# VHH binders against Formin-H (forH), part 12

Target 1, 361 residues: Formin-H (forH), of Dictyostelium discoideum (Social amoeba) (q54n00r34to394)
Amino acid sequence: VSLNEIIDLDREFELLLDKLAIEDPIKRKQMQSLPDISKRTLLEQNKADIYRTVKHKGPIESFADVKSVISSINTKHVPIDIIKTLRIHLNTADRDWIQSFLDNDGVQPILNILKRLERNKNRKRKEHSILQWECTRCIAALMKIKIGMEYIASFPQTTNLMVLCLDTPLIKAKTLVLELLAAIAVTDRGHGAVLTSMIYHKEVKKEITRYFNLVQSLKIEKNAEYLTTCMSFINCIISSPSDLPSRIEIRKAFLNLKILKYIENLRADYNEDKNLLTQLDVFEEELSTDEQLNSQQGTQIGIEDLFSQISSRVTGTPSQQELITLMTHFQRMSSSNLGLGVWTLYNALANQLEDELKIHP
Key: E = the ipSAE of ESMFold2; O = the ipSAE of OpenDDE; V2 = 0.75 times the mean of E and O plus 0.25 times the DockQ between their complexes.

## First folded at step 1 (VHH)

Design r16 (framework vhh_rezetamig_d1)
Fold by ESMFold2-Fast, scan of step 1:
Structure r16 (fold): chain B 361 residues (1-361), chain A 122 residues (1-122)
Amino acid sequence: as target 1 above (361 residues)
Amino acid sequence: QLQLQESGPGLVKPSETLSLTCTVSGGSISSSDYYWGWIRQPPGKGLEWIGHIYHSGSTYYNPSLENRVTISVDTSKNQFSLKLSSVTAADTAVYYCARVSYWDRGLYTDYRGQGTLVTVSS
């Protein structure tokens, strides 16, 4: 990065002319025609003069001032080099500086850049993907400290804009996004935000179902590092909830998208990639474990076994005749043309009655 | 008062490595607010930015020089250094070390050393 790359020289010089109240069109045009070295010299002199003046009046606006840094990135056309410099600073700044950055809404300009890039879909500029990459790296830098991670996980707008980067052609950028989303998903507040962001992704990208593009990438992409990270992210989303029903529900979305067929193909194509194979194994092992746990909840009891248990408890009691009457009702329902609907209706009525009578296992 | 002072050999042979050190006094290099950099001026030409470094070791280099430039920082000595490899006569210049900061929407220098002339000659 050169000084010319960091400084948008013509824009900064025009701002200097505005600051100096140079409104004469002829004089302004003459000054705009100065060589770049002359423009840089005048900008440096103006900085030095302001620095000397403010030295006796109070704080100097510089990189030292969090608000000055935020103002530098809060524009419609932010040079990529400024974002790169911010990224490096965020990786090295102390906790107090980062806290001030967060408190002064320093993340919002980064999110505004990501939002603007998505709105300008027809912009096929090379800088588009690189700017998404650098913004994502700034978010990554913030997530390295606890206060930054907590901030990012607490604001769903952040994860919503991060998932839009998944469609970038820059493989390293979407790999990083998945790594960051996985880290967010394992936090208490972050899991829900990540799940919601995938709904947002579906709506913005016009997917048939949530996770469609993500699962399709397992077939399309030929980058082993990306595939490993993608599987890791999927595993994190599914396995983060401690609640078995939640894991089953999330996993069903992937199973319905035929992820098991893609896993089979990936095993064949990447048979020596230990990292990828580990993530494929994790998916299948967790599926098997949860299926075993689900079976242990008594879902696989046969009709004959259930009837035998009921019959043994009721036969020889006054309730036997009532059971016969109930079975007669069920026999009539089983002979009806209503099929599944009549049984689900009776189950709903039974659940309501059990709740009213406080009959719970 | 913040002062920067360059030091190093004033004569370097072609193909060798130019090595300069900047000593900072009256302020700390470990400041999170500033970068520390190198600028040069060949005889009769304008200023050319070489690169700058953050106290953590993160570096930015002029693309024209990036394959030849290494900038390093030693926070314990309050110093930072420049190494420019494979020098030619075109690298003859007055070399300045500088404190670099963001001001408004650009990168600017506010303190600079007195400069040291480095001549590349046999």
Scores: ipSAE 0.000, ipTM 0.115, lowest interface PAE 19.2, mean pLDDT 76

Design s01 (framework vhh_sonelokimab_d1)
Fold by ESMFold2-Fast, scan of step 1:
Order: structure tokens, then sequence, then C-alpha cells
Structure s01 (fold): chain B 361 residues (1-361), chain A 124 residues (1-124)
């Protein structure tokens, strides 16, 4: 018997005899007298019910013991083969097993691995990407059932680590992450979590603006399945809110990143890809529909429509020349590298003037 | 957020073929994995087949593989079920259902949106 290194063959074989309900003392002695090779073969054929491995501070006794499984992955250094075994098991486990796994904080060790991989980025790149991929697949397996999806959608820490995986060079991993995030974003609770996680992504990756890297990937990546999934994700986060103001606000971020020009280029480059073209159509159709609704309601007027209203009121009056001068100032501002702060200063000055003149909103 | 409406059901002779359609309304149809289920009178609902959001992956119940083909047209927001070599035991109300993520496609409880169903009767 080695406490940390070797499976106790005789102990495991006794457990197998118990599982098979072999209680006859004569038959039990006969089977216990089998050669070690025969015992190992019988254990291998029945391994689904008896799982043992070299002891790494917490080997699992069987998959029936959820806490032992969690203990085996809740160590400082987790071998990739253990995470792969967990991923395979999560894909075949029933709902009661998954519920117990969630209730006993089984997700936390997986998140801890992803967090360590992010902190130690640029070390052992190939092993890093493989372990990140296997952890992502474990999350995917949990999201296959409603209780797992609700759990993932309820904890922003999970989506925060998932969005960091978008930086991976592995296209299949990026595509899977976007598929998972899109699925989360269409749920009520998950939409807010995904939006918050994109703020976190901006902060960690030092993006100039939220969604910058995501939108740039539409130009950089040449994989049609990825591009389709990326557009689908963008459409999900914009269209999930039922209220018009929220959709317009989220969409503005993408419009400011010149997504319409990227869509134009994608239509030219992928003119026969029906799935991608459908996602591009969805973006533009929803934009058009919301602009029409916005115009009808008059609550969130577009720049061009607002300018048309101002222009029609001012044309032919002495104020026309002043408007031209103001627009010329704004044209120079818009071509500078000055940020949002300059526009907010102008708005503050306008608000102060309106207050002094007692002009109502 | 997605509404599903089945159509194309009706009476068909044994050995015949029938194509069912499921029209989706709402947004982001391609973000949903969608499947077909059926329920015969006095029996539990059973899984037929499912297709991923992109259409790149399909899965079928073992008993129906080779007879039924699932497909989707995301440009038309429509899901299809092509049914061949129909048998009297295929008589059932057929439902389309949508879920936010692809996998474990045969679990009824994991589908969030359901159509009203379309009746298929296979008799001579």
Amino acid sequence: as target 1 above (361 residues)
Amino acid sequence: DVQLVESGGGLVQPGGSLRLSCAASGRTFSSYAVGWFRQAPGKEREFIGAISGSGGSTYYAVSEKGRFTISRDNSKNTLYLQMNSLRPEDTAVYYCAARGYWSTYDLESEYDYWGQGTLVTVSS
C-alpha cells in the first residue's frame, strides 16, 4: 500500500466483489485468489463505478462521491488529465449529480484555475491554452442543463473569467466562449452579468473603449464560423433588453466603433455565406427598426433628424450664420483626439446657459 | 423572447413523407439551439432531433436516425423536420422547442420556449 502513489489492488477488488453482491465465502475466496493481472482486468471493465488514481492530496473513491471529485480538483496544481476526466464526467452526469456539484461549490476550483492561468499568462503557452480550453468545456458541460445555466448566469465572476478567454489564439475556444456568452446574454439575469463582464474585460485588457477588441476581431479573423458567432453575440447583447432606450444605448457603443463599415466589408468578403449574412442583416434591420421607433416616439432623436429640425427652424433667419459657425467648431472638435470629456464640458456649459435663460428641457 | 409556430402537419399514409416547419418570431433566432419533440396520446413527450444555432451540428434520437432530417434556415427564421418512411407509431403532436445553448439536446426540461404543436396522423 502506498498512501500517495499506488492504487491498493486488493482493497479495490474487495469493493468490486461488494458491488457485484458476491457474498458466498467460497466464491469470494476463489476470486480473491485470482492473479493480479486478472484482478486489474476486472477492475478496468468496471472502472465507471470505482475510480482511483495516484494520490494527489485527494483521490476520488468513485464518481458517486461529489465532494471527493471537488477535492481532487481543488488543489494548487491540478493535472490537465484530471480536468479532462471531470469534463467527460460532467457531459454524462445526471441532473442530481450536477445539482450536488453546484451546491458543494464545484465551480469555484475551475474558476480558480482560470484565474491562475490569467495571472501567469505567457508561461508554457501551449499547456496554458489546453488547460483553459478544458476548463471552458467544463463550464459548457454545466450550462447544458438549466440549473447549471442559471448558476453561471447568477455569478458574474464566471462570465468575467470567460470574457478573458476571448484573448486566446485558439479559434475554436473563442467561438465556444462567444456561443456560451450569447446563451447567457439572452437570459434576464445573464444579460446584466455579460455587460458587466465586458466592462471588466476593458479594464483588464486596457481597451480604449468597451467592445474594442471584439469589434476589431471582425476585421482580423478570417474564420466564417467565428465571425457569424461574434455577430450573433453582438446581436444578442443589443436585442435582449425589451426597452428601446437600453437597446439604443448598447448599440451606440458598437456604432461609435464603426461596426457598420466592418459589416460592409464582411458582406463583400463573405457574399455567399448565408449564416453570416443573416447575422449582418439582423444587426442592420434592428438598427433601422429602432431608429423608426425612436423617431415616432420623439424621446431619443438621432443626430441627423435633430439637425434637420434645427436647420429648418434657423434657415432664412439671422441665426443661420451662427449655426454654421457652431457646426464648424464641432467639426474641428470631432477630428481631434480629444475624448468624451470635451463634449461633456460643452454640454455642461449649455445646461448652465439654459438654466440662466429658464429654458425648459 | 422567441415565439415558435409549427405547421405542415396532416394525414399521411404509411411509408409516406411529410415536411414540418417551425416559424420563429422575435430576435436572434440563430442564437438558439432548436429541437423537435413529439407526444402521442397517453404517452410522454419524446425527443426527435436537435440542431445548433449555426446549423453546423445535429443530433437525432437513435430510433429516428436515417428516417428524419432536421435543418434550419436562419435567413427565414425557420426550422424544418423532414420525415420519411412514416409508420403508424409516428402519429403524434409534433412540437418545436428552443434553448439558449447547444448540448444535452434530448432533455425536454432544458428547453425554454415551445410551440403549440402540429398534429401528424399516419394511417391508411
Scores: ipSAE 0.000, ipTM 0.294, lowest interface PAE 15.6, mean pLDDT 78

Design s02 (framework vhh_sonelokimab_d1)
Fold by ESMFold2-Fast, scan of step 1:
Structure s02 (fold): chain B 361 residues (1-361), chain A 123 residues (1-123)
Amino acid sequence: as target 1 above (361 residues)
Amino acid sequence: DVQLVESGGGLVQPGGSLRLSCAASGFTFSSYAVGWFRQAPGKEREFIGAISWSGGSTYYAVSEKGRFTISRDNSKNTLYLQMNSLRPEDTAVYYCAAKTRYSWGYEHDYDYWGQGTLVTVSS
């Protein structure tokens, strides 16, 4: 009989947040909205740190062994099997060995491999994808231990190379990368590092705007686990700041990329996927909450402002009666729970503007 | 299967207080944002306030801010509306609703509705 069958995951995760002294209501809500797999990963990280501290205090790890391993991976051409062996070892090594590995700059050779792979990304070698995957798994293994997570969160060069992996065609690899970036983003130092790395991603990939490729993946990718993880990552970077202006600024980038239209499509296409629907709900609920805080009243001021401008320009003209008639039609449509009234109004307004500007498509 | 049942309505004198309850069943209440709406005789349905799934965030209509307080108890699957300093113009049928969409004050974004409870403020 599994203990996990008896113990409620959400309850255990709440206790973990208490142990970590996460008292910020916004951060706590964000953490509680994470997918079950992310919650289990954080619980395992906490358990692994305790295990490595208590259970592995006895084994004597040679300093020469650590340096020998680092020297083996610190070459221009590292065999895939060496990186696989390193990954396995990082998952089983005790805390003292990992600390020595970090202290002797063991992460840098892994980053150098990822840097070389990015430089040669136009070469479709099978070895490229395997090396990128194994290096990413080495980083994941380090992040399972508190000292590794703290190290990675402290050095933006690591997250800079991780975000470049998001353009890989291997769905499991970019899902893992997004999960790791989300875990980093919820830490105070890590949030800034991830935000900076997304600017770096825009620079290297020559995106018109930040997050363009990320948001487009919500339309292109058909893998529910990936979509859930992607939305979770987006929610983490928006909601991690405790200050309202930062959240509004970050969210605005996604709203300008029409993420709300993609969320609507995802709800239709994945109507039974509870984990994905939860992440979509989190995005929309946090948007609504922050709009309320920003307005200090919680009114949908954008629609009223737009109508006020239209009304002021039309009032006293022959068009005033036509606007009243159009609004009467939209009042009837609004009772149907379709949300189409806004679409029809914008289309009618666009046609009138095109006629006025003498632009007739 | 999904049910929202309001209770606590009745006759109250001007200046009085009233607490409305909404009991939810047939869905995972703790996963839904929920709110209160009212409809006075011969008038449109009006938004009062809403509360996030966790209870960490609340959203109020301008006219109700300071007099009404919304709260929830996820362990009891219950939503509450505390109404203070009631006026004759607060006379309406009060509805609770659960939302699946992003707008807090837009009634069309609420998919599940209760049958309503009548509140009459009169001497």
Scores: ipSAE 0.000, ipTM 0.125, lowest interface PAE 15.7, mean pLDDT 75

Design s03 (framework vhh_sonelokimab_d1)
Fold by ESMFold2-Fast, scan of step 1:
Structure s03 (fold): chain B 361 residues (1-361), chain A 124 residues (1-124)
Amino acid sequence: as target 1 above (361 residues)
Amino acid sequence: DVQLVESGGGLVQPGGSLRLSCAASGFTFSDYAVGWFRQAPGKEREFIGAISGSGGYTYYAVSEKGRFTISRDNSKNTLYLQMNSLRPEDTAVYYCAASRYWLGSDTPYAYDYWGQGTLVTVSS
């Protein structure tokens, strides 16, 4: 290899690192120290990717201006190619660009597209399913970065719209949605958001009970990857809370839907699928472990356990601020010397409200 | 400070084998599920496989079953990926990741901690 070829390679590779936004000094030095063959391979791959990206750049003129990008997707009719171009960019953009995108409400236009697709269900075309898939992939790209995951986990409308996407005929889109929801469910704030979104799903889809359609899919769907992801999502919802009472209560919803019978059938039908069998084992082992813990710790519910249960259900929902307000009232009462009488008055009011609302244990 | 450091990457010929390592520090390694992901330039990050905190359960992407093996040594706080029968399309930056819940280990977006990555180039 000639000296000119070596000099050109090093220069081109530095430009590649700039284009890929590799700004970490340690990573940049490590990559610059790679063998010439590795550098050439990355350059060839990048040339192919640039060529494909240029072909798909379409109506988005520049990514330098975040507000311009957001304006391009904030229209009544958004071409699929624009959303595909955005998805590609979100997967490669640096943290500062993503932060600016989030700060300028860049997620809202994506959510508006998902809302329109749900409202126009009666006009469902193949293009609608593809657009829903591309929007879901944009959300997935944002979740790869901590700031994006935290944004999505804290924004209730996002998980509400994601859950509605579970009604898609496109199995790969349904699988991705469950993967993303599982990822959100294992975060502290996201667990409450996902639980609330499943209530929203019940109301919108008019399910007889929460999780009904999800559990029925374990019988209906014949795609092993989907079934594995579905079981993983169920396990994440149940096992994410650190407190035993929350796990028992969430699991009861699935047990009441006869999930153990479906697990038995899945074991018979997919006896060689190690990934699926692992998720089935997790469900049954965690059930067994929690039953043992429940027997050892007793069934008496303390104040701390009740607080944990309420907090887990309310955090990440619109009711969170109302709970804080109610607890502030109770804190003020506990600081007074008024004694038992005040607490009994609150209990009497609560009993009356429960009767009106028909809330029974 | 939680840290994951990958090593063992490099250039290998098609059909060759490579073993990657990931050294963990700053957390109780055995309490975390850990996994391997890869990303080729311009492509999405792709899941390869994960292993539970105890090492009792492993989970693989369907496309990688049989060629790649994940293992861990909790006494050394190290995760491993044994890669066999390597192909040019396996060329990527390989990342290790840790999740507080092993249930999240099959989902790329559920991981709490990530390494900086190690480059694997498969080329003749």
Scores: ipSAE 0.006, ipTM 0.414, lowest interface PAE 10.1, mean pLDDT 79

Design s04 (framework vhh_sonelokimab_d1)
Fold by ESMFold2-Fast, scan of step 1:
Structure s04 (fold): chain B 361 residues (1-361), chain A 121 residues (1-121)
Amino acid sequence: as target 1 above (361 residues)
Amino acid sequence: DVQLVESGGGLVQPGGSLRLSCAASGRTFSDYAVGWFRQAPGKEREFIGAISWSGGSTYYAVSEKGRFTISRDNSKNTLYLQMNSLRPEDTAVYYCAAGLDYRSWTAYDYWGQGTLVTVSS
């Protein structure tokens, strides 16, 4: 470390002591005698306050003009300090400013940065991960206000780019992404968006199955906060639907990836972590409850129940008339006493068509 | 703007108790999860505990369970840390912070100025 860097540290720390209202000469001398590592840590913890106090406004000189702010971040190469400054401002801006930011597509430049970072993933450097983290924190800041949360939940391109961050080496960034996705998933509109985004994640990351990388992280990662958040996210996407069949279907994907074995290992490795254990308990209790309900209702879907589900999804859509036509064909078959062979033939044709159209149960 | 200001720090005898307060101004305090952190001289920043936006859920560092209790009063925009059975190793600058989730201290974006707690050494 150069002499100028030492002088800059001492100056910055003195400004922090001013911010802390430490005016007692004895107390100031005690604080100034701290090791450089301690001083740097304290400065980092108070960075938002220092950015405001030092008046280092960087390239974003004014937040009064929303369009100017958006223009500053809508470039091919955005310095990380600009995004940090934006993140700080988003956390303190009033509702009217945030509404104007959303209305003028202020989120899109942030998404463009995340898309670019994913495109350049093979040569990730420390700066790359930090920029991804700061962009994620901007999204987090927006979600702290109701209009921002509603905006993020309503635009599926946002959740699509957020899920790409799950493979970042920066543990705090993927932890935050999972927290945000869980918050979105518990909303009615957001649940569908998150499920669709996980399909997008599978396609982009070339996963063998949906959720593969997410479930593997339960074995690979040794960070208790991440593991707790990951389990919380999984619990949120499974338990958000009010209907039993949807919960069973979503949960099946995780069960097929042997999540119960990973839960057993996590209980052994993190036996004193109450928050993680609570999330593991939630998964197993919800599974047990739903299995009990499924057993009580019978595991066999009746014709009327199945038709009711199809009808509710198709009624009012352009497909309604085609369903009526299809049912009319089945009505004729039932009245003709053609036997098992014709029904079996229809099932074989349906299976072949589903394979052709890439429709999987 | 959201500003956090800690108070209640000072010199305490080993085995003593101390209650820290954190007063919030700016945006609605009840919109944020809040937590307590400390930094001792020559040591890394340490998470102590956090409380959800409603006060219904708490999350503590394993090492601090039983000795420290976090609470909040949203009507007063104030966060509290009750510290009992204090030890010389508890000597540190204590910070309050506000963020998105009580379980992820890495998501905390608003930080207080800090208050020094010295346990008689």
Scores: ipSAE 0.000, ipTM 0.112, lowest interface PAE 20.2, mean pLDDT 76

Design s05 (framework vhh_sonelokimab_d1; at its last look DockQ between E and O 0.01; V2 from the best seeds 0.00; counts 0 for: pae E 22.9 > 2, off the site)
Fold by ESMFold2-Fast, scan of step 1:
Structure s05 (fold): chain B 361 residues (1-361), chain A 122 residues (1-122)
Amino acid sequence: as target 1 above (361 residues)
Amino acid sequence: DVQLVESGGGLVQPGGSLRLSCAASGFTFSSYAVGWFRQAPGKEREFIGAISYSGDSTYYAVSEKGRFTISRDNSKNTLYLQMNSLRPEDTAVYYCAATWRDYLSPGQYDYWGQGTLVTVSS
């Protein structure tokens, strides 16, 4: 790892935030705190979207018909070479082709292959691990464009089958899976899908608790890149929720699995690995910050906390639009010259309405 | 107009079995995770468990694990709760609920049915 590589990534990501017009200081700081792997995935995604607006012309002419491609991979025995060819094509196809592929359930045959490999417990076969690797790379190619990432984040069946690759002997395959899951977990919809996939992993692999095999890999695996990626993934799923109770609940599962002891051992064994040490630092700093906040939250009620409680109950209901309209009135009110008196009037009207409707604590 | 309608509730003897159904309409059922909740008189609403939009993943609260089975049929837009070895303490109004968010979080369910009463008594 070099200092120039670290500087280049941070600089390039800053330019991406500028390009996307992310000017909110809080949101910008939040995005800047994302793991390096998530930053790299977002950069790749942005780059791919630009190039996929250009129509593909090349040696893969047989891929012109999307439905024929899907049919060729929707068989009980799919040769590895066909999946490799698909993976290459997915990395170069234009946006319209990928949209058609997604619309015609092109992801399902890939998922069916992963499902069949799990049913066949012959994990010592080299071909088994290679096929899992190529299927994972096809998913990675799809995630490089926004429509593919949104598709994968929206359908828990995809993440459920991806996590089954975490117990393979091919270190590069499970490293890639963790990279992809971390990228999915930082999206609002994808976070839930990833948490759910870890329950699916527990049920299929018959783990004692969720995350058991994942945490044990921190002791078993001796590959620094994998260990860094694993810690990055854990940090992503814990830190993605904006609310303190969610972060505490998720982190508690890892603390109960004695992750702090494994972190201590990793610091001793990898004392000069800057990337891994950074991920270990992130875990412990977030824990410390949240414990401090948690000790102070018993009597501290802020506007943002109240709004989070209201929005969690109202979002997705018919009342959501009414809340948006009400907030719009408050926004106009806050920008007016009328001051405290009008807020007091709103409170008086609310009290009268609550009395009439008999809504009391 | 989103609608969830529970059915199959009624009186059952201790040790008996009962299957609840929840019929969904007004939304794309196959795109939503769905779960079961119950509320006994004078108690808070309790989360029983949930099933992913595809039916491939299920979650059960620790206290209900082994006695209750959640399943879904996306072709019929229907969610099911199979309850076995029923006890008097299972007496409650049972609700089905749907979410497009994290279905492992009881607070993130957006659409709710009106409930169906299950009474376990001799």
Scores: ipSAE 0.000, ipTM 0.176, lowest interface PAE 18.7, mean pLDDT 78
Fold by OpenDDE, look of step 2:
Structure s05 (fold): chain B 361 residues (1-361), chain A 122 residues (1-122)
Amino acid sequence: as target 1 above (361 residues)
Amino acid sequence: DVQLVESGGGLVQPGGSLRLSCAASGFTFSSYAVGWFRQAPGKEREFIGAISYSGDSTYYAVSEKGRFTISRDNSKNTLYLQMNSLRPEDTAVYYCAATWRDYLSPGQYDYWGQGTLVTVSS
């Protein structure tokens, strides 16, 4: 056996281990220590249909048969190992297999598992969290392919169940869910679906306001990756609409939750994390850009809406008191003997301030 | 008239410590974010750090993290900068600044002090 053949075998086997998502270093080492014959057998089994010959002691004779696979997961009690195997298969399956899986409503049993888990959440069992995570990973695998992404994005129940998974104690799972939702949100049909699902989350979880738990997580969570992903998700849902009013409205919800305060804290606490800082910058830059655009387009925003926007931005900030003072002044002057003249003077001052801003951007 | 007056500057040896103060008047200090800047001869003004209006949040330049601490006392209308482990490269005029805006960028400050000279030399 030529050295090249051995090197090739080892390389191929490493790739197989990657495909099998064997991340445990100890397990990987154990697998790598297998005899060459065993490695070759595993490789051959995986070349043809890695999952056809896996004698699952379970009812699934072969993962080659889509219907059998769907049947095996469409039970009240699905072993976690079966879902893990499905995940692995979904990551390696060809387009035709995935298409067949989708066509035969293969996603529904996964969703049913998620539903059941959600109902039983009072039983914070580690096993349930892992099963939920594996289901989410199956969805992730499907989303790697265009047809899968489109299917998931177009199926509201999927995004609704996904958002509920955000309450999992597994930080990796939470992160994954946010990544997936962000990916969906940037699709044409997916943005609306994600927003709707966030409403659903509010209702089911009895949040005070939309996005409340999400924004609170910026305060509570300490994992930099999760925080980055959270901010990325927020940026995605805000920036996805092409129309300025939509972006402003979505952002307003976050501003009302005092996200700027949390951003400030995150900058202080994670000043060395480039990824997180980038997302924070994006949020602030887009905010600034849209405000500038809004001011330029002279969009006939209703007076009430305009005040609401200003209020949402300054609430909880140093500017709040100044705004209150100014508004109080407006209230007083609106009934003054100056009549319309007072507004003319205000506008003149505003213009002067704008000019100053141009000089001192 | 809005005034920011820095104090506490002087000559200090390398490795030494210094505490700067900035006394504010003529505006509602507690409603403003405030920060510290420095400018060395022939160099651009550099951001050191800032503190929110309430004092609950601080932000520092990466280069100054761990050596400098910013605090404020709203009851005294005073901003502080504690500088430790001073180096010759820290020699500069130090400025306090205030902004009615939230901390977005170090360049968006509205009021400035006259500065206080800090010299770090053996």
Scores: ipSAE 0.006, ipTM 0.241, lowest interface PAE 9.4, mean pLDDT 83
Fold by ESMFold2, look of step 2:
Structure s05 (fold): chain B 361 residues (1-361), chain A 122 residues (1-122)
Amino acid sequence: as target 1 above (361 residues)
Amino acid sequence: DVQLVESGGGLVQPGGSLRLSCAASGFTFSSYAVGWFRQAPGKEREFIGAISYSGDSTYYAVSEKGRFTISRDNSKNTLYLQMNSLRPEDTAVYYCAATWRDYLSPGQYDYWGQGTLVTVSS
């Protein structure tokens, strides 16, 4: 070795000790007495690893160049730290930068990551769930401003890939996905997209019926924040249409899944959780309001649909036994020689009862 | 300012012992699980082990083979690594790290220290 190599080694090793914050003079002297081979080994490893660590923490070193950022995430294997850095930048970037990111198709690489993670879901790796969550947080950052929200709500694959993330074991990611889907669902263009994506979820995940896994999660999951968000999402997709027939039809899917039984169980189990109870109340109040509007607007509901609605409300409640008893009376009296007169009498009694309840509030 | 600061590293003879400390500040230490990692020259970073938020459960990577003990003192916001029967192969920069997520998954650690150098030489 040359004299210059010897001098460089000692100086570089002193700088390494400074970088590692080894400040004790006795310890520093001991380290400087190490064999040159050991010093070179430590310098090479720590310089390379320090550079790798610094580069990894700042892998998007030129955020002024949107195309460079997109190229860095448009690869087959994107390190999670790059996505975390992108998330942070998306939350702080100005509107012009975000517009350029959208114009250069920057959302597609994020969606490609979600697509690849969905294909690997059978491995059940927690690192995949965290990457899903960070990608979802990138989408959330874009949705914070109007141009991003409009783009995401209109982009054809976004809601499809987001609903597939609902199967993640990471409860915080599930919760965020539902929050974002609800935000999309309140828009005129986004509501239909979310409903269509739930059909896509059924097809890809082989659900028995649309929303089956979502409703089952109300029993399976015990996290109150998730349960509140899940009910809020359900309320949102039901209530967003301005027309009554659409709201009734969407709600019917949940009533057929016996959601009222799940609501009663949640109300009992979480009787002091005011946020969850509020969402449960919203569901039942909107149901009652729309039933009142429906009775005023028309009588076109068929007997099969009416019975399904009553059965869905009553099954699993204390009223079930009383309804069965009443229906047994109807069955017995339907064979009466009074014929149509039986139903006329039952209607008259019901009307009289309702009049008396109005008198005695 | 979240900080994890390792200390206690240094030069030790083969067969010797060291106790590393990691002082935590800027976050609720008792709500996080914590772990130890090391990176030897020319090697990938290696997970050594972890301890749960309460300290009730510890996990050790098979490679440490019973020579290391992880402990924590939540009243002092400090994590410890006791290393015994040290070998030259244990020469590395040792890092502490903290996570609010799955502490048995090495890729899910959010907060990291700058590292402390441990050198074992004959």
Scores: ipSAE 0.000, ipTM 0.090, lowest interface PAE 22.9, mean pLDDT 78
ESMFold2 (binder alone), look of step 2: mean pLDDT 82; pTM 0.837

